# Ledger of designs, part 5: VH-VL binders against p57417

Target 1, 135 residues: p57417
Amino acid sequence: MNNLIDTIKKIENILYSLERILKQECHNLLKSKTSNEEILELIKRKKILFKKLIILSQDRLCLEKEYNIFPPYESNNKLNNYWKKIINTCLILRKLNLKNKIIMNKKFYLNQRFLELSSSYKKSVTYNLDGNLEI
Key: E = the ipSAE of ESMFold2; O = the ipSAE of OpenDDE; V2 = 0.75 times the mean of E and O plus 0.25 times the DockQ between their complexes.

## First folded at step 1 (VH-VL)

Design r10 (framework fv_regdanvimab)
Fold by ESMFold2-Fast, scan of step 1:
Structure r10 (fold): chain C 135 residues (1-135), chain A 123 residues (1-123), chain B 110 residues (1-110)
Amino acid sequence: as target 1 above (135 residues)
Amino acid sequence: QITLKESGPTLVKPTQTLTLTCSFSGFSLSTSGVGVGWIRQPPGKALEWLALIYWDDDKYHTTSLKTRLTISKDTSKNQVVLTMTNMDPVDTATYYCARDLWFGELEDYFDYWGQGTTVTVSS
Amino acid sequence: ELVLTQPPSVSAAPGQKVTISCSGSSSNIGYDYVSWYQQLPGTAPKLLIYDNNKRPSGIPDRFSGSKSGTSATLGITGLQTGDEADYYCGTWDSSLSAGVFGGGTELTVL
């Protein structure tokens, strides 16, 4: 069971790191001096974190099957509490990412490549966070 | 504006190594989220996904051929190279390169394809 | 064995509607987006549908995509002789960490 708890804690830590990146992205988008290059670096870092989140979520699914316990983990109070925190954090992150995408589109609408990046990224983030958790 | 073109030998002998180059224009592999992949199609058969490389040098290979495949990029030349070892007549196919986009998760759709290059493996 | 299963062929008359199915599992279609490609005889594949149901510029609205659970469907209405081609579904498989294509469906307009 400790393996599943460890995996859940690692997922929580990744989500915390994503929150930090999304807040940095929002802060930079509101500055008049922000460059496209700076924003693209933040998008690259988000990609790495989402990739790690996918791997950890696969590990979670395997451990869930092994222990025959599934979200929202109603039979285990500790796991249920961690899961509630994870779901709440994911909802916050989705809202932050959507907000940042809207700001990006307004600020960089004439840059076709950047708009393509923003559109692709938002869709991927929504699917990975929601789809993986709903699996 | 966006184009990709495959180049390499049209004839390869069994046991030899195949090296194919994808040369592209209209985009750069220095751009975050951009990748280039390789797909093949034997005569009269289905498309088979082979390998993919992203701007950050992250690489993926089909499991059935992983030990035989190497993918690399030269960002300054706008080129991606696929190498496949120990060629066999069953590897006779048209080989395509194509552009892929990814920023927050893995995506498999290819929005622009090269024309393909036919490779025949025979003695 | 194919990871994504398509019928080998479908046929219909001009002006009719056809649907082409693509069946997968939780690690591919159940998890990631589906794309569709049209391959006219002697040509490279062309992107027809991406992100389950979106069309690139230049693709007529008579082509549509949908996804439900672990299956996806390509719909073609107002069938034309120029639609005779092989159609492939494609997606990412998270368990393989690789892209996968269906076996392809040959569309014949009778």
Scores: ipSAE 0.006, ipTM 0.513, lowest interface PAE 11.5, mean pLDDT 80

Design r11 (framework fv_regdanvimab; at its last look DockQ between E and O 0.03; V2 from the best seeds 0.00; counts 0 for: pae E 15.6 > 2, placed apart)
Fold by ESMFold2-Fast, scan of step 1:
Structure r11 (fold): chain C 135 residues (1-135), chain A 122 residues (1-122), chain B 110 residues (1-110)
Amino acid sequence: as target 1 above (135 residues)
Amino acid sequence: QITLKESGPTLVKPTQTLTLTCSFSGFSLSTYGVGVGWIRQPPGKALEWLALIYWDDDKYHTTSLKTRLTISKDTSKNQVVLTMTNMDPVDTATYYCAHSPYDSEGYYFDYWGQGTTVTVSS
Amino acid sequence: ELVLTQPPSVSAAPGQKVTISCSGSSSNIGNNYVSWYQQLPGTAPKLLIYDNNKRPSGIPDRFSGSKSGTSATLGITGLQTGDEADYYCGTWDSSLSAGVFGGGTELTVL
């Protein structure tokens, strides 16, 4: 069981790291000036954390099957408490991600309007399958 | 270029604690996605995975030796340290440290140290 | 005990092709990527293949990898005397939350 507990703790830590990155992303989106280098670094870090989360999630699934225990882990108080924290953190991450998408969309529309005002370019804006603005 | 080098005692007595240091250059353990692992190989035998530490201080140990193994890092010195308690003649092996990145889809070691040979005898 | 099984030895003549198998389970090869390492006598291991089938810079295309189900294969074509070495597969084991290596295969070039 210790291996499952360790894996759950590692998952919680990755989610906290993602929260930190999403908050940094929000800060950068709210700045008047943001370098492409800063944005690319945050994207790189998010990708690395997602890769680690995938591996840890596979570890969790295998260990759950071995110990015959599954979320919300009602038979184990320690695991149940960690799981509640994980669910709560996921809800926070979902809200942060949505907030960042909204800010990005508003900033992009404002920039497009500014370019249209200052030039003869005409552009239409669409949302892609990931919820990002496209030209 | 990434380079790693193992250092520590070449001879250890039974029941003593082994401490090995991996010193590296060409990368930093403050970089997202970077890890350093330890692998050993007894004379004429297979590679055996021991432990791994990542940039975020996340640690992994082989289950068979977990109670005997400690892995730690000193990011400012570019070092990773492996400690193994209660040494036995069966622990005689060449010990390697190796670089492990999260720059691809899977888990792997791309650069290895030359290895340091540790003999456990009275 | 080894969780990844390799044949203990394989042999072929210069210019021929050889394959080395690595057999595991759903918790390791089945849901994780496989790497391969070459160890020349008296030297440290060297990465040959990562992510099942990718070569790092400097590794000739004579070396290839593949994975199917819970098994992986290393292929070596145009065999050279300098290929005499031990070959190891490696991967992550999700049930152990740890890395694992195969038992190694000794390649002899006749």
Scores: ipSAE 0.708, ipTM 0.865, lowest interface PAE 1.4, mean pLDDT 88
Fold by OpenDDE, look of step 2:
Structure r11 (fold): chain C 135 residues (1-135), chain A 122 residues (1-122), chain B 110 residues (1-110)
Amino acid sequence: as target 1 above (135 residues)
Amino acid sequence: QITLKESGPTLVKPTQTLTLTCSFSGFSLSTYGVGVGWIRQPPGKALEWLALIYWDDDKYHTTSLKTRLTISKDTSKNQVVLTMTNMDPVDTATYYCAHSPYDSEGYYFDYWGQGTTVTVSS
Amino acid sequence: ELVLTQPPSVSAAPGQKVTISCSGSSSNIGNNYVSWYQQLPGTAPKLLIYDNNKRPSGIPDRFSGSKSGTSATLGITGLQTGDEADYYCGTWDSSLSAGVFGGGTELTVL
């Protein structure tokens, strides 16, 4: 059980880092003159964190099966509390990421590919100028 | 109410492949965290864990029989299938399928089928 | 090969208490929750204890479970003739990535 707890904590930490990056991305995108280099760097950093989240999520799923405990972890108060925080953070991050994609598309007139934080797994997605999923 | 029922041949010849089907009700394998396992018991002997399949099609097999066992699911039919190749008289046993719950801390089977007896004989 | 070890048999008179041990290792009982099953003659196993010490609905409080280190124990108080059965411990083995059962214990009520 400790392994699962540790994995959940790691996920939480990555989500926190991702939130910081997304906020920075938004800040840069809202500038009158956005540096392409800066945006590209933030995108790279964001992608790395998404990959880490995917790996950790897989680890979590394996551990859940091993211990036969699953979200929302109703039988374990500690895990349940962590999970609530994670879910809340994920919802916020999804909104932030979507907002950034919309802004980016409008500003640069590009159909950009981004990794999207989903309820289960992260995926690479493409958005149009309206922020709608195309691919 | 959760129920499981095993079905398949009760007599198999040596070297043949056994195919057993577990039909269940009261739950769905589309539900996050749910699993279905197979356990067998030779006459007068202990329970032997064989395989487990989860909602996301993740599968586990006992090491000793890994090369001979295949577990699969049809969520739409509420069925889990176990295949075992190259059957031997030593594989004669009662075979059970069982439900593994999603809302617990530990791994266990809370509901069992009645079992089906499979005899391997020439 | 059995991963979990149980005594082959235990016996006691009606009304008495019996304990059934289940010994494993760090990769199974040490790190994972233990369950216990009752198998009456000619029937399928029935869950008695899950998560080391929890009872499903319908299981009387005469049945109890505990875990310490790499061992687990099933306790039965107020032994009844109807308790005559085989009892199995079970858990997950992390090293094998598989479920495991004990060898079973035959309980005889004298």
Scores: ipSAE 0.000, ipTM 0.607, lowest interface PAE 12.6, mean pLDDT 86
Fold by ESMFold2, look of step 2:
Structure r11 (fold): chain C 135 residues (1-135), chain A 122 residues (1-122), chain B 110 residues (1-110)
Amino acid sequence: as target 1 above (135 residues)
Amino acid sequence: QITLKESGPTLVKPTQTLTLTCSFSGFSLSTYGVGVGWIRQPPGKALEWLALIYWDDDKYHTTSLKTRLTISKDTSKNQVVLTMTNMDPVDTATYYCAHSPYDSEGYYFDYWGQGTTVTVSS
Amino acid sequence: ELVLTQPPSVSAAPGQKVTISCSGSSSNIGNNYVSWYQQLPGTAPKLLIYDNNKRPSGIPDRFSGSKSGTSATLGITGLQTGDEADYYCGTWDSSLSAGVFGGGTELTVL
């Protein structure tokens, strides 16, 4: 049980880190003059965090099956509280990701390589009603 | 149900400034990704894209008229205003405002006002 | 200001199929999604197609769209007299940071 709680905490931390990166991406994209290196660095950090999130979500699903407990974890107050935070953060991430996608397309329409990198990570993180990760 | 309606003068004289108001309902400009655009159509001619304002106050204007156009919004009144300076008879047209939804794949206008016809004549 | 190029008119008999082309460049159709609008005489334009090939609710499946390279195509099958209208393509032009429309195509049903 403690390993599931630890896994959920790690997921929450990654989602919070993604929120900070998306806010920083928005800030840099709104500048009149931006460095391609700054934007590409943020895209690389986002890619690493998505990879970690996928791995942790797989770990979570295995532990949920082992303990026969599932989101929203109503039988465990601690897990339920963490899950509520996760869902709220996912809503914020979707809004930020959509805004950044619009700005990126407007600003960097001619750089095909740059758009390819950003497009692979413009997807939002969403959990469905069953608690399955959707990217 | 999303609706938009254009209002303003139907007759202006050359050199005057035209001010058009788009009043809308069924959506708010505080909603993420939403925009309102202005399009005109001279009699018997093609549609001409003029300007667009988004929920976050980001603004775009057609390059050929950029120095003559101003677009603004009043979110609390559900209105968007287009101002065009130094009107000329060639600016005689039907003026439309239109809703632009957010979509991750493209830019388009899904709901249009009925249009208001503006004649520029001495 | 860049104008997307459309044929000025097309004609066909009821029940037949027509296609309407829209030619642009890499800064507009090549890198952005295309929309199509129908304008019946004396009325405001109405959205027919968005995101190159998607139909909003209420638009029948006999209207279709496609894009290849810097060109887009609107297809109308089962042509009806009620389809007589002007048809416009539209898209974003990234180099101009503005939207653009084609010159329009007048469809006549004989």
Scores: ipSAE 0.000, ipTM 0.541, lowest interface PAE 15.6, mean pLDDT 83
ESMFold2 (binder alone), look of step 2: mean pLDDT 94; pTM 0.960

Design r12 (framework fv_regdanvimab)
Fold by ESMFold2-Fast, scan of step 1:
Structure r12 (fold): chain C 135 residues (1-135), chain A 125 residues (1-125), chain B 110 residues (1-110)
Amino acid sequence: as target 1 above (135 residues)
Amino acid sequence: QITLKESGPTLVKPTQTLTLTCSFSGFSLSTYGVGVGWIRQPPGKALEWLALIYWDDDKYHTTSLKTRLTISKDTSKNQVVLTMTNMDPVDTATYYCARMDYEYFDEYYYGMDVWGQGTTVTVSS
Amino acid sequence: ELVLTQPPSVSAAPGQKVTISCSGSSSNIGNNYVSWYQQLPGTAPKLLIYDNNKRPSGIPDRFSGSKSGTSATLGITGLQTGDEADYYCGTWDSSLSAGVFGGGTELTVL
């Protein structure tokens, strides 16, 4: 049973690490000068933690089968309490992740819009200049 | 509107290297959570997943072909390139590229939501 | 080897209901989201279901998905002649770090 408790605690710790990263991501997205490299580094760290979460979730599934106990672990008060915390944290992380994704997409849209307008202007100027030179 | 289109040679000789380009519009591979993958389908057979590249340059390849496959992107050109070495007649197939919007936590995992029309590659002497 | 198992074919009459199964393991269906694709003859596949049970815009509610344990099911009610196609399940396999497709199921409307 201790193995299952240990696995659940590890899952909780990974979720708290993800919360910290998502908050850092939000902070960086709200800066007027945002480094794409800083955002990408946070996204990479987030991805690594999620991969660890998947592995721990697979371990949890195997231990659940071995001990014949399953979420929300109603027969074990300690596991039930940890599971409630995990579910609550997951809901918070989902909302925070969605918020960050929306902000990131808005920034991408504006950058693409400005690039399009800039490219159109430069193309027009270049054609006029080249036309005059050729004629 | 989101579109993807495959391009490359239609005929390849055994032992040669195949290079396919996926050109797309209506989205960017700098967008968080987005990727572009390659899938193939031999005549009359099932879909076979080949490779995927994500916005952050993370790359995945099917285990059976990993040593033969290379995937890369040019975000500024809106292109993804697949290279497969040492072509064999059994590699004759229609090759597709497709967009994947894969998010680990939220419910915005779209699978491969938009596909190119496919390009047929025949491997023959 | 085929990692996800589908029946090779299924058939039914117009107006009937069909179900197509997709069986995998804990490393794929058991811990990841399942998508379903429809491939009409001579065309590229089209996304039919994502996130186990969600429909993209434009997909009628006759199509449904579900997942239980290491298996997923595609349901089609009110079967129509235009539903004749090959259907594929797809997911991620965490142990392979790769996407995987089922072998496909040919749906024939009699």
Scores: ipSAE 0.006, ipTM 0.548, lowest interface PAE 9.6, mean pLDDT 81

Design r2 (framework fv_regdanvimab)
Fold by ESMFold2-Fast, scan of step 1:
Structure r2 (fold): chain C 135 residues (1-135), chain A 124 residues (1-124), chain B 110 residues (1-110)
Amino acid sequence: as target 1 above (135 residues)
Amino acid sequence: QITLKESGPTLVKPTQTLTLTCSFSGFSLSTSGVGVGWIRQPPGKALEWLALIYWDDDKYHTTSLKTRLTISKDTSKNQVVLTMTNMDPVDTATYYCARIEYDILTGYDAFDIWGQGTTVTVSS
Amino acid sequence: ELVLTQPPSVSAAPGQKVTISCSGSSSNIGNNYVSWYQQLPGTAPKLLIYDNNKRPSGIPDRFSGSKSGTSATLGITGLQTGDEADYYCGTWDSSLSAGVFGGGTELTVL
């Protein structure tokens, strides 16, 4: 049983780490000067934490079968309380992730538009310089 | 290059607490995805997984020894410490520390670089 | 071995091929990636295979890994005397929430 409690606590901690990263991602996405490198680093960290979460979730499922106890763990008040916290944190994470996805989609569109405008301008400038050979 | 080295007492008396330090270079436990684990091997016997700590202070211990084992890290010193209480002659073994790193594309990881090991004898 | 079972020994002549098996259950090999380690006499183990079938830099292609269901195998072709060692499989066990190693296989090159 202690193994299941420990696994649940580890899941809770990973979810809190993901919450911190998603909040930082949101903050960075709202900045006009945030580099793509900063965003990519946060995405990398999220992927690592999601992989840890998958492993811990598989551990949880195996232990549930072994001890014949399942979410929401109503027969065990301690596990039930942890599970309620986990569900609440997951709801928060879903909202944060959706918000960040919307911001990223808008930012991606704006970047694509800027690239189009920048590309047109640069082509024009290059053509004029090549044609005149003034420098 | 990446190196790890175990240090601690080579002789421990029964009932005493063992403290082993893993000192490493060439990587940092501030890097996302990295961890350091401890493995032991009694003379002529198999490898036994003991404990693992990740960059984010996430800790794992083998179930059979969990109440006796503590693992901690000092990221600024590039060290991981294993403590094992109530030592017994059957705990006589070579103790290894090793690096583990998440493969962000494939998932699960392996101990890719190992220390040389330190031999601990438990005897009165 | 309670968790991961390996044959205690295997042997073959130089130039031949051997396979070393590692048998587990759904909570370990069945759900997780397998790694293999080589331990030469008097030395620390060395990573030989990770993620079921991948080789670290510097490991020759004579060494290969595979996994099917709840079992994994290490293959060694073109055996050399320098391959005499103990070989260990390793993985994560979801029911234990811990890493596990097999009992080891002693390879003798005759």
Scores: ipSAE 0.007, ipTM 0.612, lowest interface PAE 9.6, mean pLDDT 84

Design r3 (framework fv_regdanvimab)
Fold by ESMFold2-Fast, scan of step 1:
Structure r3 (fold): chain C 135 residues (1-135), chain A 124 residues (1-124), chain B 110 residues (1-110)
Amino acid sequence: as target 1 above (135 residues)
Amino acid sequence: QITLKESGPTLVKPTQTLTLTCSFSGFSLSTSGVGVGWIRQPPGKALEWLALIYWDDDKYHTTSLKTRLTISKDTSKNQVVLTMTNMDPVDTATYYCAHDLYYDSSGYYEFDYWGQGTTVTVSS
Amino acid sequence: ELVLTQPPSVSAAPGQKVTISCSGSSSNIGNNYVSWYQQLPGTAPKLLIYDNNKRPSGIPDRFSGSKSGTSATLGITGLQTGDEADYYCGTWDSSLSAGVFGGGTELTVL
């Protein structure tokens, strides 16, 4: 059983780390001068943590089968308490991830619109101000 | 280039504590996804996985030796330390530290670079 | 006890093909990626295969890996005298939350 308890604790810790990364991502997305390099580095860290979470989740599933105990682990108060914390943290992460995606989508949309307007304006200006036609 | 080297005592008496240090270069344990593991091999026997530590201080130990093993890191010194208590003659082995491929792989806990190994003999 | 089973020895002549098996269970090979290591006498192990079937830079294509269900296989074609070594499979065991190695296979080139 100790292996399942340890694995659940590790899952909680990884979720906490993901929360910190998602908050940092949000902070950087809200800055007008945040570099693309900083955002990319946070995305890389998120991928590594999700990869680790996948391993730990697989470990959890195998250990659950071995010990015949399953979420929400009602027969074990200690595991039940950890699981409640995990569920609550997952809800927080879901909200943070959605918020960051909305901000990122808004930034992408604005950048695309700016490029469209800039391209259209330059073409229009070139045609309207072009007093010469070179053949 | 990634390099690792084990260091520590070559002779340990029964019941004593063994401390081994893995010193490395070419990578940092402050980098997300990086890990260092310890593996041992008794003379003429198979490889035995012992312990693993990651950049985020996440630690794993083989179940059979878990109560005797401690793994820690000193990121500023580029070192990982393995401690094993209550040494017994059956713990005589060559001890290796190795770099975990995790950052660059789709898989998990695969070792792409190994130290040369340090031989530890447990004898009175 | 060993969690992963390998034949203790295999032998073949130069130029031939040899296959080394590694058998486990759902909690290890069945659930996780497999790696293979070559250990020449008196040296540290060297990674031959990772992620079931991928070769690190510098490993010749004579070495290949595969996985099916709870078993993995290392293949060596065009066998050379320099291939004489011990070969180990390795993976993660989800039930143990620990790495595991096979018992090793001694390859003799006759």
Scores: ipSAE 0.261, ipTM 0.743, lowest interface PAE 4.4, mean pLDDT 86

Design r4 (framework fv_regdanvimab)
Fold by ESMFold2-Fast, scan of step 1:
Formats: sequence, structure tokens, C-alpha cells
Structure r4 (fold): chain C 135 residues (1-135), chain A 124 residues (1-124), chain B 110 residues (1-110)
Amino acid sequence: as target 1 above (135 residues)
Amino acid sequence: QITLKESGPTLVKPTQTLTLTCSFSGFSLSTSGVGVGWIRQPPGKALEWLALIYWDDDKYHTTSLKTRLTISKDTSKNQVVLTMTNMDPVDTATYYCARIPEYEWELLDYFDYWGQGTTVTVSS
Amino acid sequence: ELVLTQPPSVSAAPGQKVTISCSGSSSNIGNNYVSWYQQLPGTAPKLLIYDNNKRPSGIPDRFSGSKSGTSATLGITGLQTGDEADYYCGTWDSSLSAGVFGGGTELTVL
């Protein structure tokens, strides 16, 4: 079980890192002088974190099958508490991502996996080919 | 030129803690996506993956040794440090450090450059 | 270890071709990229193949990799005496949240 707990903790830490990047992205987009290099660097960092999130999510799914325990992990109080924090953080980050996308008026493809993670606990949410959210 | 070099004691007594340092040049752990890991090989046996640390301080350890292993980095010194507690004669091995290459759009998990290895013998 | 299985040894004559298998499960090879490493006697391992089938700069096209399902294969054509070495497959294991290596294959050129 410790392997699943560790994986969940790593997911939580990546989400905190994404929050910092999204706030920095918002700040840069609102600056009177913004360089394309600054925005591109943040986009690259976001992409790396989303790839980590995908790998850890795959790790989580394998461990869930092995231990026969699934989100929201109601049979394990510790995992259930971490999962609730993760879902809450995902919802906050999803809102921040949408805000930044509105300001940027750019494609939103990079953040699909993050939004998939947050919506796995709710109704399915999709994005069209133009990067717009479909509810 | 990318180089990595392991350093630390060559002889360790049972129950002691081993500390190994990987010193590298030609790249920085401040670069997004890059990582450094540790692998060991007992005499005449297979490679065994031990631990990995990424640029963002994200850490991974092999499950069988997780409680004994600590990995840390000092980005300003270009160093990664592995510690292993409660050493036993079965931990006698050549210890390698190796680099995970940088890639801007994907987290990688293969080692492109390896140190020469340092031999550690555990005996009384 | 049972995680990734390789044949303990393979042998062939100079100029021939050999293949080395690496068998795993869905939690490792089935869902993750495979790399291959060459270890000449008394030396550190050297990256030979990454991302299932890609070669680093300086690795001749005699070396190739492939992956199908939960198994991977390293191919060596035009075998040379300098190819005598131990060969290891490596990948990520999702259930362990850790990297894993195969048991290694000793290649002898007769």
C-alpha cells in the first residue's frame, strides 16, 4: 500500500507545482511588457509536469488494480484524505487554467490531462479541436 | 563534455551508513527534465536500479530498499548524494550514477551517460 | 528477479545475427518505453537503444530494438568480436513506481 500512498503524494506535489506555474503565467500575461520567451518557458514547464502527471496516473491505476482499491479510496482513510485534497486542488487549478486561457486566447491542448484528472470524479468534460471547453 | 564520477568510501563495516557522491559536469540539474539516478551491480550479478532524482527534486526509490535509501541534490555544486543505511555484506557492489537526459516536452526515464562506477565492499 | 526476463546467454559466429528478448508485464514493458544497455567486460554500461527503437548518436544501425505487447527485442546484425558483452533491457515499472532492469544476457561471439 505504501507504493500507492507515495504515488498519490507525488501527484499532489506536481499539482502544487502546476499551481505556482499557472499563477506565474497569469502574472506574466497581465504585465505591460511580456516576452514570448517567458511565456514559452512556462508552457514547456507545464508540459513536463503534465507528462509526469500522466506517468504517475498510470502508476496509480496499476497499483489500484494490484491492491484492489479505487478512488475515492473509501476503505482507506489516509488515501481518501489525500484524494479529496487532490480533487479540490485540481478544481482550483482547472479554474485558473481557464482564466489564463481566456486572457491568452490561445490553444488549451496542453492542459487536457490535468482536466481529465479533475473531471474523473465528475461528469466527463471534453475540449474541441480549437481548444474550447465543451461541457 | 558530459561526465559523471562517483566518490565515497571503498570499505564499509556492517551496520554503517554508506554515503556516495555523484559529481558531474557538462549539464545542470537546474535544466527542466533532467535527472540523475543510482544503479548498483554486485560482483558477477545484474544491474539493480536504486534511486532517481529529477531537476524539480522529485525522488524515486526501489521498493525493496526504500526505507534504507535517501537521494538528494545540490544543484549549485553539480552533485547528487545517495545514502544507504544499515549496510550488509550483500550490499557489496559497484555503484554507478547516471544521467536522465533533458527533453523539453517529455519526462524521460533512460540513462544516456554513466559514471565509471565505484566499488564498495562491506566486511568486518 | 522475475520482473524482466532475459535469456542468460546467447552465442553466434562473426557476421551472423542474434536477437535478445526481454519479457515483462503490462505494468512495465506493456505501458512504458524500453531501453537497452551494453556492458563490455570491466566497464560501465553504455546506452544502446532508447524509446523502444531509437539509437543514440554513434551507435551503428547493426543494433535495433522493437517492442510488441509485454516483450521487447534487441537485434544485432553483422556480429563482431567487439560485441561480446552483457546486454540489459530497462524500463519503468508502474506498479513499483521505479525503474527495473532485466537479468542480463551474456553474448559470446564464437
Scores: ipSAE 0.007, ipTM 0.629, lowest interface PAE 9.1, mean pLDDT 84

Design r5 (framework fv_regdanvimab)
Fold by ESMFold2-Fast, scan of step 1:
Structure r5 (fold): chain C 135 residues (1-135), chain A 121 residues (1-121), chain B 110 residues (1-110)
Amino acid sequence: as target 1 above (135 residues)
Amino acid sequence: QITLKESGPTLVKPTQTLTLTCSFSGFSLSTSGVGVGWIRQPPGKALEWLALIYWDDDKYHTTSLKTRLTISKDTSKNQVVLTMTNMDPVDTATYYCAHSYGDYEEWFDPWGQGTTVTVSS
Amino acid sequence: ELVLTQPPSVSAAPGQKVTISCSGSSSNIGNNYVSWYQQLPGTAPKLLIYDNNKRPSGIPDRFSGSKSGTSATLGITGLQTGDEADYYCGTWDSSLSAGVFGGGTELTVL
């Protein structure tokens, strides 16, 4: 059982690290002058932590099978408490990540529109890789 | 071991709605960070990303087909369903479902074997 | 082509090295990780590379990936007849909020 408890604790720690990174990403995206390098670095760190989270979650599943105990771990108060914190944190992190993606998409769109307005562009109908018209 | 298998009609008439089911084993779509995506490939053509659903029911669709596509999950049955309205002969393709890692939609592993859907009268 | 462009074909002799390019923009390759897939005739695609340069278990080190700016490259060394397949790059596009694939590259062993 100690192995499962340790794995759950590691998962919790990674979620805290992800929360800090997502908040930093949000802060940088809201700045008027944001380095693409800074955003890319945060995305890289976020990706690494999320993959580590997936690996630990797979380890958790193996240990659950071995000890015949499963979420929400009702038979073990300590594991049940950790699991509740994990689920709540995951919901928050997912919303933060989606919010950051939306902000990033809006910034990219506005930057492209600004470049178009600042330069002479020839307007044409183009086909994308899927064979559909782009407008 | 993770496995996925597509099922649904092999023949659809123009204007009808296509419903495809992805049945999987070896993972749960309640596990944080896990998703299932749909990709299609017309005969002799390139792969086209269609849609993706995550463990928390968050959904994404390709912009070119967004109004026609619906993706949903039944976590208790280990199934993901893709629905595509107003089918046209150009939608003839092999449709794949695949397991996705993480919140970034950057890779799929493993893939189902694919199911071929022909749209004709 | 607009989103992700690959050469339609590439060829080399057995034992040689080939490279397949994938070109995009800041909203996709420039800002996100790239994956590569191998599709043998009549089969489903198989993941070869993820996170720009990482191999899944079971993929030989003859396959490698790299990324520079808005372009990515798949390298295959020690080319074998069994490597004849279609190869696709894939990534996320932040401006579209969707995944995207390249047009594919047919590899032929001469």
Scores: ipSAE 0.000, ipTM 0.523, lowest interface PAE 13.4, mean pLDDT 81

